# VHH binders against Arabinogalactan endo-beta-1,4-galactanase (ganB): the designs that were tried, part 7

Target 1, 359 residues: Arabinogalactan endo-beta-1,4-galactanase (ganB), of Cellvibrio japonicus (p48841)
Amino acid sequence: NTGVADNTPFYVGADLSYVNEMESCGATYRDQGKKVDPFQLFADKGADLVRVRLWHNATWTKYSDLKDVSKTLKRAKNAGMKTLLDFHYSDTWTDPEKQFIPKAWAHITDTKELAKALYDYTTDTLASLDQQQLLPNLVQVGNETNIEILQAEDTLVHGIPNWQRNATLLNSGVNAVRDYSKKTGKPIQVVLHIAQPENALWWFKQAKENGVIDYDVIGLSYYPQWSEYSLPQLPDAIAELQNTYHKPVMIVETAYPWTLHNFDQAGNVLGEKAVQPEFPASPRGQLTYLLTLTQLVKSAGGMGVIYWEPAWVSTRCRTLWGKGSHWENASFFDATRKNNALPAFLFFKADYQASAQAE
Short names: E, the ipSAE of ESMFold2; O, the ipSAE of OpenDDE; V2, 0.75 times the mean of E and O plus 0.25 times the DockQ between their complexes.

## First folded at step 2 (VHH)

Design x02 (framework vhh_7xy4_2; at its last look DockQ between E and O 0.01; V2 from the best seeds 0.00; counts 0 for: pae O 12.9 > 2, placed apart)
Fold by ESMFold2, look of step 3:
Structure x02 (fold): chain B 359 residues (1-359), chain A 122 residues (1-122)
Amino acid sequence: as target 1 above (359 residues)
Amino acid sequence: QLQLVESGGGLVQPGGSLRLSCAASGFTFSSYWMAWVRQPHGKGLEYIATISSGGSYTYYSDSVKGRFTISRDNAKNTLYLQMNSLKPEDTAMYYCARDTYYRGSDYPFDYKGQGTQVTVSS
């Protein structure tokens, strides 16, 4: 027994959470000079999984609510791709620095009552999607939950979680997914998501010690500039996680710049410091980064790689980040060629080899 | 003009060793991933090894893994293949190539040299 099932699919996917908003802002996507539907383009290029974020009730935007998410899931399903729903359990992005409780739950101070609210929300969301034939194949219970989830902004704590509280809340979300799956007979895989491998090694140890064990997939964000693990070291962290917890690892977020040039007034999040040895910030460098990362993940016995926001292109519209896109240089679309597809799309169909015996 | 010139081939007994070299010119060698591919007589091209532009990432086909070592010297614009524990099945024309690192094609490279013959026979 290797600890991983022989028929476990290997996913190559994309987070397409911004596509509906970008199109409403006038964005057009092209391949070989011709306008295309981006969801169909990703599927045609070999993507098999679409990830989409869900916010609880973000009053500052019309997007990433259940209506927008339903549209994204519908487009992904119509193009023949599987789906991963990423619950943030917040009214805004959650990440290692911010895990803010939704305003609707801000009055709830009792952990058991908060766990019930989380459970009911998760169940109601899944039921609503299921009624539309949009039930996701995978669900993230939280996004980059490095710190304790559902915290008040004025009492935010970055240290070791109160694991009695954190485990109660995380297990409530997991149980909601499990109970829905059992009741309906429809399988859903549960993902727990931590940013960067080094943080996951510590976090999953704590989670296990505190009774958070009923999940299927270890999800990682991997951005080499912000990780203590270089790309060649990544397989060691993946192997340690998989050998310790007997759960496959999936990279649920990564990205790499195809250029360092700005094409609008927005500054690039992935600048000079994001550039890694042997992968220049060029179309070829972006592709070879993805090919290398994905091969390393597959060789380590991992479950897949999801690229973050490859379709977040520059438009005239404002987002929380301001006007334009701070991610245009990491997208899969060439801003100088009317958002024509870049070579990075080739990573979806590359022939990745399975893990091999060490010599 | 782009050139890749292989050398170091020859006749060797089973279990023996050879070191192949490839001299590169006409392009920025240190910016490209490089590969060794081979063509056994009467067969198609077979990928055997690749190395990243800085040498940090190496990958091998299952047929050579553990026996062959790809390396490069960017200061000398030279690619190498150390071949140990040679088998008759390794008999082929060996080519160095600029690797695309895209394993879904019949030709995982965008340019290759003229080759050097390796023959493994008693």
Scores: ipSAE 0.017, ipTM 0.525, lowest interface PAE 8.6, mean pLDDT 89
Fold by ESMFold2-Fast, scan of step 2:
Structure x02 (fold): chain B 359 residues (1-359), chain A 122 residues (1-122)
Amino acid sequence: as target 1 above (359 residues)
Amino acid sequence: QLQLVESGGGLVQPGGSLRLSCAASGFTFSSYWMAWVRQPHGKGLEYIATISSGGSYTYYSDSVKGRFTISRDNAKNTLYLQMNSLKPEDTAMYYCARDTYYRGSDYPFDYKGQGTQVTVSS
């Protein structure tokens, strides 16, 4: 499987956006009973790409701002891993139902003026990171942009986006990355990110028809609980996207529980409904899910798999919704053993085959 | 407490076939991934094939791909390895193993049985 033409590496990585916060809140991480730096642990176990989210001005938290993101990128780079910067273009979480405009831009009603604000922000962020020698290898222009981006705070958009506006805004972010790369001679790949594979074929068709064509990677969130596609159906969906749009597919978010127990006061997101046939909610089930998913993605010609927040462990700190973590049962660390590393770490170095043949 | 009992090995000529069986007890067989591994005399353990808990996913080493087939019967708590087109290089002690972490993994098996000897010679 030496791709002589594109020579694109197959990434196996992790989104480590919570590590700085978890450590500030007293969390420690262990491997075989010894305290470790989690970034070095992920690198030593074979992780080669770190994803990190960036919020515009999340005054409700001290994390995921440019300073925190810079620290995450520095730690990833020092451990020898490549980086993917995820622009949410919001002051808070973005998902297929929430794409809220930053408060700083909410007064801008003209689409071209708003596009300029997004362009300038993206350019300034890249320039600031470059000054620190932290320029990312890949950049997401938005996070799970299934619906129209930069919507008013109380708006829930469930229909077809205003694609004239949406395309202008998305292209503004893409153009900022392209212009920065051209000006400096430093390559950056552009990722557009859609939640669940079943939504991507239609979304990228609309994007293409409205002039959003200058990107490098189709990024997908894949969580079996929320997808119409079961794991065995995923390779065909990936192949169809790649054959239709001539862009590689990368899973930029996935996760699987290693237990159904909640170890703190914050409710866990992945419960009983997340559990898939043949993959129990156990340390081995979490690992075998990841091994199976990653093999299927590679066999379909995909570009990689990134696990979402494997280091979001229980602490005494609070989220907006409770004390602790909503994700410790889906982390790569055992809450019953002082956050000792789980078998799931073996997914980074497994010998994945590029065979397209069902086995 | 848990037991894996292999059977079906023996002497066979090159190009011949054998079917290995592994009877599992003492655990919920249908909840675990299972594997066949082998050890030639004086060498380390070599992964041969792995099968998922429900049988939907199978993986093979390059040395046996297309010649060997792994399968399971969860109602009978039994794992099988159908070996076709046998070669002298397939001569080894064959072990049934629980909870392997895909091919080439350095992760130790939870358990492996006592083994069954396969000898391929004319």
Scores: ipSAE 0.006, ipTM 0.403, lowest interface PAE 9.9, mean pLDDT 88
Fold by OpenDDE, look of step 3:
Structure x02 (fold): chain B 359 residues (1-359), chain A 122 residues (1-122)
Amino acid sequence: as target 1 above (359 residues)
Amino acid sequence: QLQLVESGGGLVQPGGSLRLSCAASGFTFSSYWMAWVRQPHGKGLEYIATISSGGSYTYYSDSVKGRFTISRDNAKNTLYLQMNSLKPEDTAMYYCARDTYYRGSDYPFDYKGQGTQVTVSS
């Protein structure tokens, strides 16, 4: 694993995009039975990076816009944590199966014009945050961009991207970050994000072939139930990526259920199929999974692990998918104990060992 | 409007060579990975070679590795397959295909041509 510089930090973080929304709905978080600020709690427990989701112009929600994102970034920074801004470049959730173009850009058919719009949006967003002293440390250009970005919903294609278009658009986002960083003298690392290691192997190969090369970090979502790689096999994929592209790999999304119970009307995304034989769906099982995963990533020379939405607790409010949380059984808070902190928090301060770099 | 038209097939003796061509139209050829697939009579499709959009990356199945070479000319919107050291088992209909990636697919493509017949026989 010779390709990662010795001075690369190792982050252990959390995506806390839902916290403001949950609190607005009356959610409380506890540690040792006492109410706490969740951002301070994560920081105190050893989290050093907060990932934050940004939608372009979501009209179905008042959250994850620039105002809400600014609040989240401020809370993270005030707690002493670094930040990663995740541009979805969509008015809704992006994932490996959907990359819907913002409505504001839907009329733009020329790739160069669309690239300019993306560049300007990225630049303006960073400038706005910088004016507030909230410039992120890392910027993720797109979210789980397994398929072509900025697609029309009615003609969505799941195959190999049109790379003439896709590379132009991705590079526009990358260039916006690079140019802003250069102009201001403030360092920002660029992350590209693919869901599951098996997909990263082919996607980054094609990306490189088509001129998408000026990024700093390979970001991966890793969920064992949706991957061809078992947990013990994950280091092989990480090593292959790092050795091939000479860039660090970071797990920017992962999760594990601490229970299979449902505490609200919303169905749980992580059910029985998410449970691995080695890790029961229990508070201890969740922790053991995280410790194991994080150690494997560290040993492989990776750059870090971020848990996806550990604070998405059950409330009486509605999200896009219905009333309640679809993720409370995978949070770091015990719904049976008034959202008291679970053992999962211990994974932030665990003593992870780096593997001897092959000289 | 998308078209892939194969040519260059024919009858050849074992150990001989053929060069297949595929003329592409109706899409931005240089933006897509392309592939060659073949189908022996009475058998399923076999994915035998693929090439990246820019031509820098190539992949071959074990059955043709070392004997076949896939290449492309983006200025001419043309895909090629140089076939050397041909064997009777290479007898098949050969198709040019626009390469894609679909989860769970063994030979992912969304379009293929009408094909050109290659027969290797003494």
Scores: ipSAE 0.006, ipTM 0.249, lowest interface PAE 12.9, mean pLDDT 92
ESMFold2 (binder alone), look of step 3: mean pLDDT 84; pTM 0.853

Design x03 (framework vhh_7xy4_2)
Fold by ESMFold2-Fast, scan of step 2:
Structure x03 (fold): chain B 359 residues (1-359), chain A 122 residues (1-122)
Amino acid sequence: as target 1 above (359 residues)
Amino acid sequence: QLQLVESGGGLVQPGGSLRLSCAASGFTFSSYAMAWVRQPHGKGLEYIATISSGGSYTYYSDSVKGRFTISRDNAKNTLYLQMNSLKPEDTAMYYCARHEWGKTYDNSFDYKGQGTQVTVSS
């Protein structure tokens, strides 16, 4: 007898896509000097949602394919956490400028045929995961689709995104999730993901005008370095999106450096320009940033905050760009202390206050 | 026909600077991630840097990080490499390269130019 109309959980989670690779490359994780399983550590510290990226057919790596993603989902589920599956719909990284069609679909020039390929792939992936009892609680249809999903040569119309094509493709992914959920009776929430909040208001307006309306969550990347909005401006942006589109906002990516030191030969992405005046690049500064951001998101009525790759630590393995990690200075583990857990883990269990009408 | 034409190489003293340019033609330049790669005499190709199709994201090999800057001007169909604090180890033939479609992070290149020689010596 649940007679409540508005019941959206507030998630505090992590994207753990790199853990399997890091462990294969010799990484170990510690808490208070003791070796621990990282998925169990995140759960014990209060993480309740694990995000994981999926690439279509990234032949250049054995990670972020369906087999690796299945292992990540199983580890998250065994630790008691819910899961968010991030469909990149690409053979490699996607961001606003990189939305390359998978090689397997590159020959498809007809939008409806490409939409069918995306629909079938999404359905087949969900069915495969469901057979393993690993069906995700939420799915992203695309990753940072700021311009357009599955971008091809000359898809822009007079320098503007081809929204007829974009909407057809996005809706095909959404429909695959909806159809799978209805067929099985298993609920799955759909997330659409845009980088930086200032881009989302305009993007979701275009989406709505072109018939992309059947999603559940507005997912945002928020990184202060790359956003025009500072932390104090974020609550108003979240409220405006939620009031305009009647969908909850979740920060599906954020990060902050605990140091500016590079512990390996792979160059770090978050350097001097990532540092905000109020939050030094220190263990305490990283924690204070996360506590502040998460409180602001919750107070604005948001759905949650997911930290991006807190377990991407330095290893002996190489990326395509150098030996080690591009993110160890923004991880939740201290490279100088055998990857012992940093204070940032306290952000998962902090007592965040919901907005209350104080009279 | 697809063409990539590099320029700006030459002889420079250690600690000096050079700016390389690559003029692209015969394809929609703004739709492709682009890279710089180099080949020292008698050695294999070494990856240097990549820039995304729109220019918002850049990636560097550790050997050049903090010293080299990759950039592009899509209106002019031109790729650039600003090289600072040059070392004798930077001596190589430098090539402009186009990433294979959809494979920006696997170092797969479907075309490279004729190259421009950079020699760092006193």
Scores: ipSAE 0.000, ipTM 0.137, lowest interface PAE 18.0, mean pLDDT 87

Design x04 (framework vhh_7xy4_2)
Fold by ESMFold2-Fast, scan of step 2:
Structure x04 (fold): chain B 359 residues (1-359), chain A 121 residues (1-121)
Amino acid sequence: as target 1 above (359 residues)
Amino acid sequence: QLQLVESGGGLVQPGGSLRLSCAASGFTFSDYYMAWVRQPHGKGLEYIATISSSGSTIYYSDSVKGRFTISRDNAKNTLYLQMNSLKPEDTAMYYCARGSRYTWSDAFDYKGQGTQVTVSS
């Protein structure tokens, strides 16, 4: 239990934002040698939550726009899974070093007008999805918002945040979700997402001090390579966040390599530096990492773990940076065996125990 | 054990210069934003300068722009503050502070013991 909701489920899920693109590029997915629909495979293996990213107007790709996101949400819902919609509030990837304002909003210099643009966009997106019976169960207001959101591309993005501006913009997104939920009577949980637990400890303190308090879930990216915290240290950070803010913690991104081989011309993000001594870069090592992480999160009273892009496999298609995938060595599919399912799928249905203190 | 140890403070006349150093240990220094902050006697903490993990992004408070320079040596796990054209109002305890891997906030993740800078004639 998280101490904030009597019936809060423990989610074990996946971000499946790349599936539509991978299939369009010729990818097939297999389980026990048999071709399968990947959404149905994740559901059959016990995944209960699908996360999907949304870009405002990414002209460099036809994916992660509202049409593609609607298809992903429909496929997840048809397979019986709950959904989490991740608003990047950008035309491209957002991370702790990149929070670029959509080009459509770049001319807006007044914070109040920009907040209205974000509010209207969030409301219109939810209304469009709801009309299709695809309203998400959870919504992220931003993705890895460690730095000030909606930054100009030519501005110094790393520095002291203008929290008056940042809080106004974040609260605008939160208010859009709250207002839509109240108007329709349809519940939506709001997630705020920070990369790495150590960053969340200071960020949520700043957020609270600046009036960003109306959210439901603390979302974290946890990647051992980029965190100062090892797995044994993670439960204390989760407990501190939950005890301080009275909000449950969910790991909304994590990943681990099953191999160090690169199967295409696109460089892989998780290389040798991602490998922890306790978990070799092997199919078994990937699984044991996920089993260990998920048990620790549940024992700490967290509300779930979502694996990032387990279906981003090698294809004939190009990204902006190369031909193939930057993540096939961290997918749940074996590139040497026609994308046959890896043991990591066992992570969804493992019997995770709550700690004695949480009973 | 996380540790930040400041040095280089002292007494200096108005218009003089000092170079502060901060020796970091117990964490991967090259992964973190670092900052210099100061606290004049009887006043609150004031942010002076921040520097990104690579050194590519730097921010200065208006009170020190053009006079102070923040820099880092990741091979030596050391943060520096070069202070020129010192004024009596620069008199304060100066602290080395650790930010995040990605950015800095006005909250301290970790702060050292400080080094005293006194500017007087």
Scores: ipSAE 0.000, ipTM 0.157, lowest interface PAE 16.0, mean pLDDT 87

Design x05 (framework vhh_7xy4_2)
Fold by ESMFold2-Fast, scan of step 2:
Structure x05 (fold): chain B 359 residues (1-359), chain A 122 residues (1-122)
Amino acid sequence: as target 1 above (359 residues)
Amino acid sequence: QLQLVESGGGLVQPGGSLRLSCAASGFTFSSYAMAWVRQPHGKGLEYIATISGSGGSTYYSDSVKGRFTISRDNAKNTLYLQMNSLKPEDTAMYYCATEPYYSGKYRDMDVKGQGTQVTVSS
């Protein structure tokens, strides 16, 4: 059997972590020329899950802290969408090569003490959100933890991850979510997140062998540029993960450019190398990519697809690396038309078929 | 001064066995995961197997799982690949390499040696 959980909904959602910042920096969003609230726009177009990242103490920005995350969760819930809280467990971006310990915890060398810090932080965050009626429906314990969560050293190392340490830390975060859910009676699904499906089969095998088994969802980043798997290969990879670990797979990050033009001074991440032969970097190509990906994920028995930062548009504000957005050419808004909504919004309400309906 | 020297290849009949060796020098061998990769004539590199620095963990490609065994002797700075039930498809130049912090990515292998040729034919 390829089906994982019959009662699990299929989500089609967006990571909206940048919206509050974009609006503070003067951005407006439009649909058919009319100014709109972006959270309401995503909900009206059929988005049903909002993902948001949380940084521990990113002193270089006022965003993605608990206050900003609380506002994002409130806006998502007010628009009728469910929420996924993504704990980066870092003061900045985490990805497979970067899993920096927060400055506040950098002095902690003992694994058990570090695990306690992670547990307490996770518990306190959930309690604070719950007090505001903002408890998320799903929680990621870490973001793209392909090597090690809370990496002790940032090195391109010839060696095997310290899985005893890694498992202790991951389980501490999972246990914090489980304990909070048990104490309050409020359900929360736990997601573990790995970048690219080809890495997930390997990573989750090591996780299982080291006692990391109490999670609910396998979260994947899928970007064609960085994956060895083309779209036609993705259903088999999803099915293999679900059959092997008996957990549903959700794509928690994907994106595709609607243009190769850069509209500001910040370099765009998704350039020519992101473009696949079947999908041109155009409004139609971006939509067709998303329709194709989402259909394949649903047909494989997956749990959903979340688009990463569709509202990260060009503004006068700066990142650490440049003025503007590194992602406006992969947003759902047309920079040449005052951020009017692009056809990609149609991906939320498309009639995706489950494989079991075939006869 | 990282140096890897492969040996042990040769001509063998289908179903036969060979043991490859890799002598390592110029680095702290026991601190590095090591891999075997191969390159068939006119083709790209193919990942075969990895072993952790301590020898406690091993990983294999599906094409060789159950037939090949990777091992190491840290006291002798030597990596081994025991190859059993050899097939014509195993014909390739075999290289040892240091491995990055994860397995399954042949492109990230650091291949420094001249390799050792394995030819499986009847």
Scores: ipSAE 0.000, ipTM 0.138, lowest interface PAE 14.8, mean pLDDT 86

Design x06 (framework vhh_7xy4_2)
Fold by ESMFold2-Fast, scan of step 2:
Structure x06 (fold): chain B 359 residues (1-359), chain A 122 residues (1-122)
Amino acid sequence: as target 1 above (359 residues)
Amino acid sequence: QLQLVESGGGLVQPGGSLRLSCAASGFTFSNYAMAWVRQPHGKGLEYIATIYSSGGSTYYSDSVKGRFTISRDNAKNTLYLQMNSLKPEDTAMYYCAKAGDYSLWRTEFDYKGQGTQVTVSS
């Protein structure tokens, strides 16, 4: 029958973890020359999901702690967007080369006791957020967990995780979310996050073989510079993951430069090596990359695309290595025009078509 | 004992090139991200470049992007910095640095070596 509305949920979102810090450091945001609240701007442009990172006890910064995360979630919810809380389970950045245990837990040598600490921390965090009416819609149990989580302070681990330990710890976080959801009757989807799609098929196979099966979404970081897969190869990789594990795939991190110019003293992460032949480092090139990626993800049956830190702009504040941002050339704001909104915002409301593929 | 020993500095004319080396010992080199940082006389430390443990990811300060290349040889426990198109403002003491665990976007450095002086003058 014709006339049945296609109401397939597909997220187009942004990680807005830096906004509170940027504004504290003097940043302002504009659309068509007018000052705007960035959370309201993203919502007005069609963003429907805000991701935010949480660190356990990052004493080196006052941001990405529970207080800051609560403010981000409140701003996102007030603008009408759903939320994804990203537990790093670390006092600092986690990525495929570092998954450092919080200092508060470093004395715990027994895996079951450490799993209890992670469980208690996760439930306490959710309870605190729920008391503020800020319970997230989705939760990541870890960030880019390509390697074994909660490793000793100065250890970088390569190769195969100790999966008996790793599975116990990951399942503890998953169980905390499941138990909190069941106790309150409030649904929360669980995301497990792996950097680059080529690593995910093997990682989720190991996870399944070791009893890590109770999650809802496969979250991927996709950055062309660091992936062996080009954009045309991505749909097949997504389809293989979804057919193998029977879980939807969501791109929870991606980014693309709109310029190779640096507007401050802090070095930018996405330089010439990030630029793909089909997409120049220009405002149009950034938009075309996002339109192309998002169409390919939707056509493969994926769940959504989240852009990483589109509001991390140049400010008067300093990092440890320079004054400004390491990401302003990959933001959605034009540093040459008082942070006026770039064409990349059009990616949120584009008419993406699902592929005519048989399931 | 943990040790980082830099070499390869010297006096060069503007537009010249130098290659710095850092010999690492006393820790498992292949397990740590490494960086180059510099300090001009009478000024603070300035970050130059970082390379992750595998060598797969590199990051650069804008002041050196396109001119400097960081690399590593894990079999030889050695870090390198190839410096091209040198400018007078590149004059500084250059330090090899080992990553710590607490970081903003880039890993904070918990140890640095003795340094090697680079002077760019006509």
Scores: ipSAE 0.000, ipTM 0.189, lowest interface PAE 14.9, mean pLDDT 86

Design x07 (framework vhh_7xy4_2)
Fold by ESMFold2-Fast, scan of step 2:
Structure x07 (fold): chain B 359 residues (1-359), chain A 123 residues (1-123)
Amino acid sequence: as target 1 above (359 residues)
Amino acid sequence: QLQLVESGGGLVQPGGSLRLSCAASGFTFSSYGMAWVRQPHGKGLEYIATISGSGGSTYYSDSVKGRFTISRDNAKNTLYLQMNSLKPEDTAMYYCAREYKPGYSYGSDLDYKGQGTQVTVSS
């Protein structure tokens, strides 16, 4: 009995996966010139949901492993926020074209054996978190699984996703969450995550036809640069998904630049092509984008909006792509003012109206 | 198996030009975005350029914008980087990488990066 519209909150949150690393690398965060704990700052500004990514065994970094994720979940919970755990099911970044099987599972060629590895890993992770009183409120079974989860070289048939394999693996992760929830009596909502709304309409049709039906939330990445849908087209896409699949839609990733300046030696992901004509790359433009997006999502009957990595600021530390951050120009902190909070924080507590018929 | 093989590097004078190539195999090349990333000796990986699967969208780092051009030939499963007005600071090992959206997963998984081709810009 979870996910009933009248009992479903509208979340306004942030993915805070980088905070522990940024602080270890010397970053400090400020609000009106005063040093603050970023988790407490997000909570005080009205954020109510923290998303965090989990990698299986990313030996190239000490972050986004279970220990780091546990610290993030604890910090979010201590600040009074709900949590969303994002299982990448990979040793590194996953996106629609990159869904690498973890090295620990690379020897498994049989789909049922791979499904069991995914099930066991999901169950063990939830049990470990629960022992620490850090069980998440929502779980993503995969991250941007537009093509296939746990993709290998020979899994595509004639260049088409093997949906029998894909469904078996996705359902294994879903079943692990359901079985854990049933065993403990603790509710967990299951999110399936697709990049861009135009891809979700077709993807969830294939999912349904192949028996992937036991999930609670349709999670979307929405970035105007990479979507065929402009912001005004988003409400119709959300309404169509919700009316077709009878599941709420939540934007689990979005972002917008507050400047086109790069403050470090690491190239920024959101450059000139990320900028929409209606929203300049300025502090006001970033805020206006978020206010507009969030209002449209709520008016369409959506479940929430999560901003991706608003605390990924410039530091002296290095990524694989250079020294600093690839996202400081899309953070909620002003690199020119000692990481003082930007106006974008106002998006968490804005009085968003429901549909025109709402009271 | 997925394979990326870079070529076309070499020694060139400042102000000169080079064209790098990356031969891709083991996947449907036209379905994937591609990137060029570089690593100067003793430094980290730097984003240079990214191109969509169709070739319709391209992105460049500020350090190379206006000087470098990324392109692809989907019929030949080959990615190119045309480098003009080369500078000593362009000296690096250049790698071909597969990605979905520009700058998101480039260089994050070294297993999807080729062996590289060395570019040296010196008098």
Scores: ipSAE 0.000, ipTM 0.235, lowest interface PAE 12.7, mean pLDDT 86

